# Designs tried in a protein design chat: VH-VL binders against q8ssn9r234to409. Part 1

Scores and structures below are computed, not measured.

Target 1, 176 residues: q8ssn9r234to409
Amino acid sequence: EPISQSTEDYTDIPRIIKMSVEYLFEKCLLVPGIFRESANAMELQRLSQLFEKGGDIDLSEYTDPHCIGGLLKLYFREKPIPIFPYDLHKRIYSVLNEEDSNIKVKSLLESGLGKGQFLILRYLFELLNAVSINCNVNFMNYQNLAICFAPSLIQSFDLSCYDVIERLIENYHSIF
Unless a header shows other numbers, all headers, positions and changes below count from the first letter of the chain; antibody chains aren't numbered by Kabat.
ipSAE, averaged over its two directions, is called F for ESMFold2-Fast, E for ESMFold2 and O for OpenDDE. V2 adds 0.75 times the mean of E and O to 0.25 times the DockQ between the complexes of E and O.
[cut] stands for letters that were removed.

## First folded at step 1 (VH-VL; framework fv_faricimab_arm2)

Design F11
Fold by ESMFold2-Fast, scan of step 1:
Structure F11 (fold): chain C 176 residues (1-176), chain A 120 residues (1-120), chain B 108 residues (1-108)
Amino acid sequence: as target 1 above (176 residues)
Amino acid sequence: QVQLVQSGAEVKKPGASVKVSCKASGYTFTDYYMHWVRQAPGQGLEWMGWINPNSGGTNYAQKFQGRVTMTRDTSISTAYMELSRLRSDDTAVYYCARWGDEYSYAMDVWGQGTMVTVSS
Amino acid sequence: SYVLTQPPSVSVAPGQTARITCGGNNIGSKSVHWYQQKPGQAPVLVVYDDSDRPSGIPERFSGSNSGNTATLTISRVEAGDEADYYCQVWDYSSDHVVFGGGTKLTVL
């Protein structure tokens, strides 16, 4: 069974996100197709159950790097309420082609998200930006990562969601 | 009904350019990527690239990079594919096809095709 | 560049089961889509995401995808199923949409 969101209060970065992002950042930036390739379904389920149970987990014991990438996507996809609000994405989308668009996007994120949600997204997008910088090796550019993450983060299939997520990955250092 | 209607057949000389149009109806044009695929007589399907009609962003197959340009006009729900410096081996039927999120990366609706003949 | 391999032709008797293969390195990790094309017509999507069918496609059409081979299966074949069939994937490593070479299904 997938991990469900048990609380709505984000005062800190959840352990599952912190551990997964840290591991992927340190070990998996150069893995071809990271976040795109399917995880081993049984390993993914087992790993998600271990995080649900609580306790210490050694991610280095997992042989499939796509399992940890899959866990991160599953976490956002299975939230009852999207971590990235649909209305916020619409507001951001409306300013993407304006002058000083990155300054406007930054302002909209800071005012439109709770502090905890902003910190979680900043933490995630730092990883996604780093992955995209290594796209010559891992084949995951801004567009490919947006395709992988937009449906999980916003829980919508509108094409405007991909444009917004792509901008946040590409211009991470200007926006967050 | 969802429909893609393409422009009519064209005959061009080597070195010329051709611009094929694809008019969408029956759905929100900006909600689906548009692919371009060609097929030479008696040959298989060959992918050329896609355009995001919402942003205007494009991705071209390496073989066509530098010769193909994909654009759109959202006011008339029309996508365009322009191929320049035509050769005899560019003779083919050119298709536009819709790319839907509901069907992952499958092309669920296709235009009727536009025959482009390149002859000296 | 990523390559999908299909047999050029498959022959089957009416009422029997046709199986059309699509070979690719680690294709089981990718989503495979199948298109039917009749002479003078545009392709029609018959199977998507390995095994799902679009509305209006008979349940006789099914698909599978595992390891290095994806398969389109057409059960209780009818004369009207005679066509060219193409498999297709999105390959992120090459950043390309890739089609197989096509298989001509003949119903004799």
Scores: ipSAE 0.006, ipTM 0.556, lowest interface PAE 11.0, mean pLDDT 86

Design F3
Fold by ESMFold2-Fast, scan of step 1:
Structure F3 (fold): chain C 176 residues (1-176), chain A 118 residues (1-118), chain B 108 residues (1-108)
Amino acid sequence: as target 1 above (176 residues)
Amino acid sequence: QVQLVQSGAEVKKPGASVKVSCKASGYTFTDYYMHWVRQAPGQGLEWMGWINPYSGDTNYAQKFQGRVTMTRDTSISTAYMELSRLRSDDTAVYYCAREYDYGWFDPWGQGTMVTVSS
Amino acid sequence: SYVLTQPPSVSVAPGQTARITCGGNNIGSKSVHWYQQKPGQAPVLVVYYDSDRPSGIPERFSGSNSGNTATLTISRVEAGDEADYYCQVWDSYSDHVVFGGGTKLTVL
C-alpha cells in the first residue's frame, strides 16, 4: 500500500500497518525505548518510499527497529483525517471515571468508529498493550506509549487525549 | 470488472520507436503502480519497469535504461510504454500489469505483439 | 542482482502431486507470487503472498516459502494444469521485480 494523504477505504487492515505491527510484535517487544527513540531520517525516508511503491518488503533487512516504529507513527500522523476522531475521544474522556467505565468505552468505540477503523485500532492497541507488559525491559509503560501515539492517532495535544489512549492500552482486553 | 486493454500489434523496422498503450477500467487508476513486462517468443517473462500513475515517477530495469519511457494520462486512465532504437531482439509480446499490494500482478493486459524486422 | 532459479521442466502423472520449486537467497523472508501461463495467453495469478489463493483458483493449488526455497504445489493434477509456471518476487534492495526462468509442467 502507498503512504499518502488521499481519502482511504478501510475495508481491510492496510498492509503497511499489518506488516509493521506483525514485525514489531514478533521481534521488537523488548527493544528499549521502542516508539520513543527517533529513527534515522534517511532510513525512514527510504522505507517510506519503498512502501509507496507497494512491493514486497523484508523488514528484517532494516537493522533499526526505531525506523519501523517511526513508520507506523508517521502513517497515522500523515492521515488527512485522524483515525481516532477528536469528538469521540471527548465522549470517552467524559466516562473514564464512571462505574463500569470500560464497558462504556467499548460501547462508544463500537458506535463512534466505522468497522474498518475499529479493526485497525484494535490491531494497533494489541501491540501497544504487549509492549507495555514488557516495560521492565523496554521502559515503555502505557503512559509513555500514550505520549508517543496520542498526537498521531487523534492529531491533537489536548491532555485528555493522553488519558484516553492510556486507558485503551492498559485495558485492551476489557475494551476490545 | 477490473480490466487492462492494450493497443494492437505493431510491425516496426530496426531503429524505429514503438509506443504501446494500456487503458485501465474498473478501479481508481492512480491508486496502483503499473508495470511493463515483455516476453520474447519461446522465452520467459522479463520485467521492464514501473510507473506510479499518481506522481508520474518511473523506475526502469537497467537493460532498458535510456531506451524506454513510461508515461500516463490520468484523464483517460491510460499508461504508455515507448521503446526506442528498436532491434530485432526486441521482438516480443509486451504486457502491462497492475501491481496489487506487495508486488503481485493482477490483472494483466492481453499483450501487444511487437515485431521488429527489416 | 537477485536471482530466482526454477527447474526448466517437471513431469507428473494425472492425479498425482506436482511440486515446482523457486530457489533464491533467503527467499523465505520475501513474498513469492506464482503465475500460470498457457500458450497464447497472458499469465494468470494462481498463488500470491507465498500461500494465498485468488478467487476462482482451485484449492488443489497451494504454496509454501521458507529458507532458500519457495514451492508451488498442485495436488490431484489434471491435464488442464499443463502450462508454464513462473515465480516472482519484488527485491526491495534493488527496487526491481524478479521472475524465475519458468517451469514447463507436463502431464503424461
Scores: ipSAE 0.000, ipTM 0.467, lowest interface PAE 16.3, mean pLDDT 85

Design F4
Fold by ESMFold2-Fast, scan of step 1:
Structure F4 (fold): chain C 176 residues (1-176), chain A 121 residues (1-121), chain B 108 residues (1-108)
Amino acid sequence: as target 1 above (176 residues)
Amino acid sequence: QVQLVQSGAEVKKPGASVKVSCKASGYTFTGYYMHWVRQAPGQGLEWMGWINPNSGGTNYAQKFQGRVTMTRDTSISTAYMELSRLRSDDTAVYYCARAPDYEWYSGFDYWGQGTMVTVSS
Amino acid sequence: SYVLTQPPSVSVAPGQTARITCGGNNIGSESVHWYQQKPGQAPVLVVYDDSDRPSGIPERFSGSNSGNTATLTISRVEAGDEADYYCQVWDSSSDYVVFGGGTKLTVL
């Protein structure tokens, strides 16, 4: 096991997550194709490096919402260990079609994730649920958002990953 | 488990370039930043820069800006550091070292064995 | 430029406590990491994020960081602890990694 800061050691939500999620929630719920449209690669790298500096960042100075959406996805994709464990998603997948499945999913998340991981995912999925509610304007339903985030969160392209992430987005209020 | 294996010692003339390799194994290469640090004989550790193996993005210390180039090849999990226009005071052991995501910066947890680069006329 | 100051050497008898300091302007607001380097070997991370210990590092290694001084404390020193020790921070203002000058620990 690598010697690194694990999500299990978190006492609060990381700054990059908190700032990006808050900005997207306040300003970007109605942006067509949010999280699906590609960000400018150079702008995305520049913004990522600004967070690495640890200085004050004013996200309102960035006019491209797709850059901030891309930063959030990049963060999860670049983690050494997936924030959402592969084995946990398989256990969740196995209960998706059972009676009272959302109660079972909630239980599996609570037992399978450290507190820090659970809080970060709860914070993220609140945003994704809000985006999906506005899909008539932004064209990003829970299926579209699962396509964007499942590979980054689980770091796998298995089809079962998409079904699990879809459920967490659609039924956020029942699960978290 | 985790291993970083560097290329062998080099002897170069002033004005030449040197390219050091660092082959990673035992972890997901694209999941960790790779840093380069050097140490002149009898001196301390000096940071040179980092590369993000996933994106190819780099950040170099100002002292080396314009002389250093960091690259990687994800197909063979190998990072490279090339230093050009070599001077005698570039004689040092060059290390690669991995770091977790910068947001949680927890230090350099694994280091390569080092590559001695000697620059002499 | 941002500078981390370490004493060049510290001497201690076996079984005693060694304290190695790392001075820096407002270093208490930074995350400090410590490395042990033995002759002919690559550095080894012994303390990270001010006070956390990597798996496999003995409990007698500990760290603290407050104000303008970070400290690496090695209790019940053994002959095998003889090495150079380096502190390190990521300097947010300059956007680069900074190492201290190193401290040679001698066990008499």
Scores: ipSAE 0.000, ipTM 0.458, lowest interface PAE 17.6, mean pLDDT 84

Design F5
Fold by ESMFold2-Fast, scan of step 1:
Structure F5 (fold): chain C 176 residues (1-176), chain A 121 residues (1-121), chain B 108 residues (1-108)
Amino acid sequence: as target 1 above (176 residues)
Amino acid sequence: QVQLVQSGAEVKKPGASVKVSCKASGYTFTGYYMHWVRQAPGQGLEWMGWINPNSGDTNYAQKFQGRVTMTRDTSISTAYMELSRLRSDDTAVYYCARHEDYFDSWGMDVWGQGTMVTVSS
Amino acid sequence: SYVLTQPPSVSVAPGQTARITCGGNNIGSKSVHWYQQKPGQAPVLVVYDDSDRPSGIPERFSGSNSGNTATLTISRVEAGDEADYYCQVWDSSSYHVVFGGGTKLTVL
């Protein structure tokens, strides 16, 4: 079934996210520089168009894992409204150094996000946490992943965005 | 069938500790927060705290800080609530209840049968 | 700390409509959940997220929430509805679950 940003609602995990995350989780956790290395722009555009048109897509036909990683980042970057609200990240940032900060962060996420947004972010951050656990092989720790994803998720370049995304990756199991 | 089964009634003296268990079945134990709520005879419901069975993180009501400890054992899908330095006014029925961690919904849809803890002087 | 206020008791005749209120400062901005508790039994969730019903709960149970008051409405009341009813919210400011004091519904 095709997906499109013009028809997207936040009530379920979009196919492009589900398929990309599942593939990366199963096949790409050990790929050096995953999410950091640039994909070929034309190949990324063609893959994005395939998801828009729908039908059966075999991601294993793409020998460059950075294309699939790039697709995931592109999806969030191109949203008209960031999946992670700017004001929510500021509220989370304000509690990062408080006692019981992870409980407070979880509460803020659950109250500040709709069900679909929460599910998509939980699904994504599970992958990012798993990638960071394998950083001795892939060279992508939670700081590196925060640099790659914060600008796409929040659509802001404030330094506080990186600290918030970094916390969600590192402490995934306490927060989600 | 989704079910929470609690340990049996306890009688304790002031100053003692009590540990109540809550065994989950019929669902993914780590997918739901576990709350503890008590009710003194003839009184209303009083929230004590919750535990995230997946992470082990806890959040306790201020009134019980320093006296309550919530834990879990994922291998047997069981949550525990231990209350120490018991007082006569801790006499109550203690309930466990699950809450779905997917949504901004803190409604508790499945409850244990309750455990009566009597503290007598 | 956040406080929810319920009337201690409400009386209603069989077949009539019972309304149980839950007062709280700006409660309309929160999600309200309602529990039914019969003597000697654990609470049962009857309304969640202001107005939704769990599977198995009769359509006679409904809820609303706006401004400073949430309301549980039970239409065509039956003798078996006699119970204590509690409202509940999550207070994000304190990170605490808050219960109302409870309302005893008497079906006469």
Scores: ipSAE 0.000, ipTM 0.500, lowest interface PAE 14.9, mean pLDDT 86

Design F6 (at its last look DockQ between E and O 0.43; V2 from the best seeds 0.00; counts 0 for: pae E 8.9 > 2)
Fold by ESMFold2, look of step 2:
Structure F6 (fold): chain C 176 residues (1-176), chain A 122 residues (1-122), chain B 108 residues (1-108)
Amino acid sequence: as target 1 above (176 residues)
Amino acid sequence: QVQLVQSGAEVKKPGASVKVSCKASGYTFTGYYMHWVRQAPGQGLEWMGWINPNSGGTNYAQKFQGRVTMTRDTSISTAYMELSRLRSDDTAVYYCARGGEYDYLWEYFDYWGQGTMVTVSS
Amino acid sequence: SYVLTQPPSVSVAPGQTARITCGGNNIGSKSVHWYQQKPGQAPVLVVYYDSDRPSGIPERFSGSNSGNTATLTISRVEAGDEADYYCQVWDSSSDHPVFGGGTKLTVL
């Protein structure tokens, strides 16, 4: 059965992220190919515009699960500056094979991210970890998820980005 | 190097409109939200809204909804704020302010225009 | 909507330390930014993300944020620090920034 979302307070998360992650936790942990399968581009654009206008939004009226997954990735991909700094990922990559690497990665995240970046990433990676735990049903393990998300989060196709993101997904509870 | 240069002071009658411009230089204009903040004489700062210069999307403070229009021209790196149906209590200095480096979640205003005084008097 | 509360004024002697507070419910969970505004001038960012300083801001400007109070601290206050100071957070429920009412720092 699906792992429920943490009850921690995430009220400061941007609406598009908060509503998307809540929807995905509630309805999509068991959806085959979530985050991998393409969304309809016109529906995705419409949803993106809806969030930009503000007001009260009910995602259940507007969505295919793959559109909500796509919306979340689109949010990060279209930021002018990546939410996950490229140079931070290089620092993390350099310690991935060291003894006590998760302790070092945790320390690098805490020192290398602003409060808001850390909050958003912790919130997102809780979801990605939950999806990966259900990979026998949804077919999305932490490696598949890293391939889908690293280009959006770091805005880079360097192979080191996949290694960093998959470590954060797999070891969420030790690192965040 | 980053600079925001606003249009000059304006005197308006009640019921008129004003359009203030903000010319950006020294950075990639479409990469940062632009905010508009006003300050009545002797008062604090009052946020009016933001525009995403890349998409043209806007978010207006409820107080100004229906009276404010924020636009931009990306070809000349210029943002605009138009306030219609002016009242005497719209007399204020109007600032453009660039949002910070990362995201609107923790946006702070790292650069401000010099301000445009708009006086609304009968 | 979210409310920030600042004292209307703070007075301090030159060379002493000024502390300007910004109160809000659970403000310690938010990132707090601070602006200095001298008469007739635009605001200038002096602290962001609670405690970071922009380039060109002296290290005697510092910030902290925990519980229900964020604080801007100016050590070794100079006459040139006399200004209005505003705190600011992001209100995620309304998707916009919120300013405190401002604090006039008087150096006497």
Scores: ipSAE 0.012, ipTM 0.596, lowest interface PAE 8.9, mean pLDDT 87
Fold by ESMFold2-Fast, scan of step 1:
Order: sequence, then C-alpha cells, then structure tokens
Structure F6 (fold): chain C 176 residues (1-176), chain A 122 residues (1-122), chain B 108 residues (1-108)
Amino acid sequence: as target 1 above (176 residues)
Amino acid sequence: QVQLVQSGAEVKKPGASVKVSCKASGYTFTGYYMHWVRQAPGQGLEWMGWINPNSGGTNYAQKFQGRVTMTRDTSISTAYMELSRLRSDDTAVYYCARGGEYDYLWEYFDYWGQGTMVTVSS
Amino acid sequence: SYVLTQPPSVSVAPGQTARITCGGNNIGSKSVHWYQQKPGQAPVLVVYYDSDRPSGIPERFSGSNSGNTATLTISRVEAGDEADYYCQVWDSSSDHPVFGGGTKLTVL
C-alpha cells in the first residue's frame, strides 16, 4: 500500500523535466561540477519564469550549463508536495544494509509511489547515473549528486535522505 | 541555539599525537557534515577534511591523508579529530565547523567552534 | 590547483562603503561564501551563495559575483566591522574548498 496518499498524480513527464533532462543528457554529461556549481541567478530566474508562462523555449540559447541543472533542482524543491515521500525514504533507509537490499528497495519504490512519480524518478535517475559514470571528467560521483538532489526530491535535510538517493543513483540498473 | 564547543588548548612534543573534540548542541547532530579547518599563527584558513556523523564516512585533504583521523560519537553528539606524528609546523588553532544546509552540505561553513590552540614545541 | 586572490588590506572611514574583491578564473560560475574573523575569534559566515545573508547579519553586508571577480560590499561601515575577511569556493575538480588569503579591513 502506498505510504503517502497526498503526492500529486502525474499523467505524463512534465515539459520542464523532459526538456531539461534531454538537453543535459545530450550536451552536459561532461561539464565539470554539473548540478553542484551555482547557476547565474538572473538567467535561472528568467528561465524558470519562461517555463511558468508556457512559452516556446530554446535551451541552447543559454550559455550557462549550470542554469539548466539548477532549473531541475529548483523544480523539485519548489513542489508543494515532495516528489519523493519522506515516509517512503525512511522505509527504504531501514533496508539498505539487508541482504538483497536492491530487490527490497525496488519493491518499496513500486508499491510506495504512484505510477507517474515512479516514471519521473526513473527518468531523472537515468540522467544522474549517466552523469556519475562520467565522474572522471565532470567530478560528480553518486555521493556528490545525492547531496545536490536529496534536499530537492525529499524536501528534508535528514542525512538518511542522502544515503537513499545515493543508492538509487549508484544502483539505477538494479532498482529501476 | 547552535553551539560547537571544543576541548582546551594542548602542548605537544614533535612526534606525539593530539585528539581534539567538538561537542555539538542545538541541532540534530547527524543532520550536518562536520568539517575541520586549521589556522597557523598569522596565516589563513586551511581545510583538513570532513566527517558525515550519520554514516561515519570521511574525506581528508590529501596533505593530511595518513596523519589525520576523524571520528564521532553520536550518543554524546561529539566529533573528534586526531592528528599524529606532529611537527612544529602543525602549531595552529584547530576549528570544527558545521557544513551548511541546502544542496551543498559540505561547500560552506555556517557555524564554527571557538577553536583549540595546539602548540608543538621541542 | 584553483587559486583565489584577495587584496591584503583595505582601509575605509566610518560611514563609507568598503569593497573587498575575490579574484578567480571564471569565479562567476562558482558559489562564493564570505567569512568575517575578528582577532582571537572564530570565523563567522556573513554572506553565502554569492549574495544571501545568514540570519543576524546586517543588510549593509552584500555580495556579488560575475566573470572573474566576486565582491563583498559593506555599506555604512562601523568600527565593529574591522576584521579579516575571507572568500571561499568549493573547487569541484579537486573536491576541496579553496580559501582566499584574507583581507584586513581597517576602519580609520
């Protein structure tokens, strides 16, 4: 049974996520400090407002690669209801050191998330896993990426959140 | 009210080890990284490493790798930094400092301990 | 290794504006944090993420960061602002913080 009944139901991957993830996957896997380095604050605010207005957006016009990374984190951070429920992460945290932990994590995600939330997170974590594979060039391993994303996804600064998100990045192919 | 209270001043001979403590209060100890930064007399700030109090994981500056050990005791909300094989140029004030919140937990230092003077003399 | 350059000293009269610079290659793409250290005391965070202020820090402290220079601006300077000021970034390539050498602010 789902842990949280208040999480939003998503019928498709939101445009802001789809466009940002696609662009980052194609163009930014080798950018040093991607997701860690700060975006230009004015560019980030302008880009965020363009997506809010529903306008036609060409991400290639933005010279700061960290702006698009910042946009993804901002999107999740500003959601009224976290995309990743706090109670679900606590249940996942409790099984991280058990035998067959990745199988248990997969089961908890599948039962604890709506189908739309699961698809969005699978889409995001595919990107984060790909970034981590290139950490020799971009300097962003799965631990670094967990620090960048856990507060936005769960909307909590409990250190157990970092361990959970780190596991999902590192073991993406076993869990999703 | 966040407070980081460090142990008192130490005087050591070259070759000895020193262990500095940092007792945290006013927040969830396991919710923030703890960093160690030193400052030699009249010099700038030099980062030594961090510990994740939740996992016990550590990351040390390469200059101190093999000489420094960072630990913690969650039951008393206390972090420790032990520096071995002391040299005269290890004379410095040693600070513990809490990592910040948000997306970049280890990138900046929002609260600092009062400092512990370690003097290494022959 | 990444290097941050600060002027060793800045002097300003009370009530005037002090500007302390922090130079670094493409520093505008990094997040800059600023610390105030008074003699015999621990550092205190005064500006973080380029321009944000911690609770309790007066609004006359502000920051900016673009291109190759970040700046800490202290308006309407008071005698109590006399201190050493350090800028700091996290260098992703070395996975270490980098501190500037510090600037001594003298209020004459």
Scores: ipSAE 0.005, ipTM 0.528, lowest interface PAE 10.8, mean pLDDT 86
Fold by OpenDDE, look of step 2:
Structure F6 (fold): chain C 176 residues (1-176), chain A 122 residues (1-122), chain B 108 residues (1-108)
Amino acid sequence: as target 1 above (176 residues)
Amino acid sequence: QVQLVQSGAEVKKPGASVKVSCKASGYTFTGYYMHWVRQAPGQGLEWMGWINPNSGGTNYAQKFQGRVTMTRDTSISTAYMELSRLRSDDTAVYYCARGGEYDYLWEYFDYWGQGTMVTVSS
Amino acid sequence: SYVLTQPPSVSVAPGQTARITCGGNNIGSKSVHWYQQKPGQAPVLVVYYDSDRPSGIPERFSGSNSGNTATLTISRVEAGDEADYYCQVWDSSSDHPVFGGGTKLTVL
């Protein structure tokens, strides 16, 4: 399905993703080891259940950034189908070293992803790019972030997954 | 060919419970969320909740919290919806409906069961 | 909670064009999906993502969405098009799908 390239609306993004990403943007860009440090298992489970049950959730005063980071990874990992198709990442991987690779990757994403996938991934990679920019403080460069997210997004441990996710984080502005 | 086949009609007394089944075929059962939607006679569609057949995770509409339980048996690709403490206004046709792939999961329902009529009467 | 508003009924003569509206606050920013339900049958997806058609759905069915109104358009209406039609969106605030009240299309 064609994706509207001009649409930056996040109205259809799941609540858990929106709230988590917003929290992380506001409070966690400078947190050392964000997305790498393990979250408290009980707290993570509590938050996950809270979002699944619905209701009013307020993260404005929440103090454990690693739980929110963990929650975001958990969300993608627990989906029955990975948000990033395995075949798509292979296609992207095949063009990473070509001339004008960013343009080609952009085209592949727009043609290979559904509307929902694209919007969610664009929002996520916006965050990850912002985190990587502050790697001198948080120690999370685009390689480290790719290690943290590639298995959850693609649900594969193929080494090419990391290269693809790295490129998307590093070149977010050129690709998305 | 994707198919969702539901169990037959039920007649229940107030206060009883009903469990409706939905057998899926033609696709990977654990690869898609299963939703439940009901429709009272002459009324519109009302969403009840979803289940992740892979993990067993569920999300219920607030209206049904505490009364509805959604489960699945992956070995036979079957989803179940149990509604307890039945009352007359629970009389409706109950549908299972498949969510799309991940990118469509939270958007629309592409396949529906044939529906199960549940009548609650004294 | 997000609310979708549909007219309760629409009437059209055979061969004419039927338009069924679905109102919602800034619905144009959401993806709208439409279902057809004939008497005694389960709903059938006829339009998704505002204007896309599933395989097997005639080209006579089309959709549009802008501002506060989404519209399902059925051109060259046939007797077989008589049914209830429901619009549906996903409410990201509550993380639940939302259905309109439904519109009964009568073919005169």
Scores: ipSAE 0.022, ipTM 0.641, lowest interface PAE 5.4, mean pLDDT 90
ESMFold2 (binder alone), look of step 2: mean pLDDT 93; pTM 0.950

Design F7
Fold by ESMFold2-Fast, scan of step 1:
Structure F7 (fold): chain C 176 residues (1-176), chain A 120 residues (1-120), chain B 108 residues (1-108)
Amino acid sequence: as target 1 above (176 residues)
Amino acid sequence: QVQLVQSGAEVKKPGASVKVSCKASGYTFTGYYMHWVRQAPGQGLEWMGWINPNSGGTNYAQKFQGRVTMTRDTSISTAYMELSRLRSDDTAVYYCARLGYSYWYAFDIWGQGTMVTVSS
Amino acid sequence: SYVLTQPPSVSVAPGQTARITCGGNNIGSKSVHWYQQKPGQAPVLVVYDDSDRPSGIPERFSGSNSGNTATLTISRVEAGDEADYYCQVWDSSYDHVVFGGGTKLTVL
């Protein structure tokens, strides 16, 4: 189902996002190449199918952290409508080099996104910021993470997408 | 291990029907979508459609709509693709291929292929 | 109907880098998958989701996707890499799979 249907009451984060982010935050902040390294395609598809069935899932039973990272990227990439609208990223891009840019970015996100979409992105970017803080061990800085996530979130490879996503990761605490 | 094994080569006359089978092993058959792809001699890959082995639901490429029927038998983990009113340009190798998530569309496991020759 | 365009052939010497392109309108907004097919054999997935590699596929295989062109890059080409290569996307408008026409890689 589309992400908007899962958060239509604006109070809940989709289960697949909540479980994946919580697990990665608890167990995987120090994993080298997290989100960059490929998962086994068969294991990734199997895990995706388990979430589609809606049963109880224990992510600690999965040995490969790259499978859970891949699941999170797959979820956003396959949404029929991007969680992060293309026109919103263009508006954000236009203010990145202005004075008080982080305040302007925060305002654009709050006005350009529904409450549920804002909460989901805030939840995701908290994880990505934490991963980037540990880049001396995991080798995933703000730029590396933007390369991994921008295509999935905006569903576009325009270079401006990478700059926007990088800013949201680096300045999470000022923006969200 | 995970494997898709297809039925043997077929030679058919124009106007006949052919039914190709694809037996799955090494994984939960009902957990993964099954697609069918064909390849005429010396030509590229052509997508024909998919079946959800759990529900029996299908989706066919417009070119084959009305001539193709995809079915499955969960008791023997086997998928079938039947193509009717065969023409000479239906001569091709027919593949079944597994996709675990229908919105991802990456084929991780392929059958060995079944050669179907249509000759007058 | 969405169309993917590949060059019919690419030739490289052993040890060189091969680049195979897949052209499509705004293809950079889609997930591109790549398959290797050797004569008489079924296709094998070598790159998925633009740039991710399945377990067991050599590091020499990589991919990129931007704007109107996706590219499969094979570094330090070996004789065993000689094959036909196909790109593939999902057309979300019709819930259909689309393949490129294929590229024959010849290792000189």
Scores: ipSAE 0.000, ipTM 0.442, lowest interface PAE 17.7, mean pLDDT 84

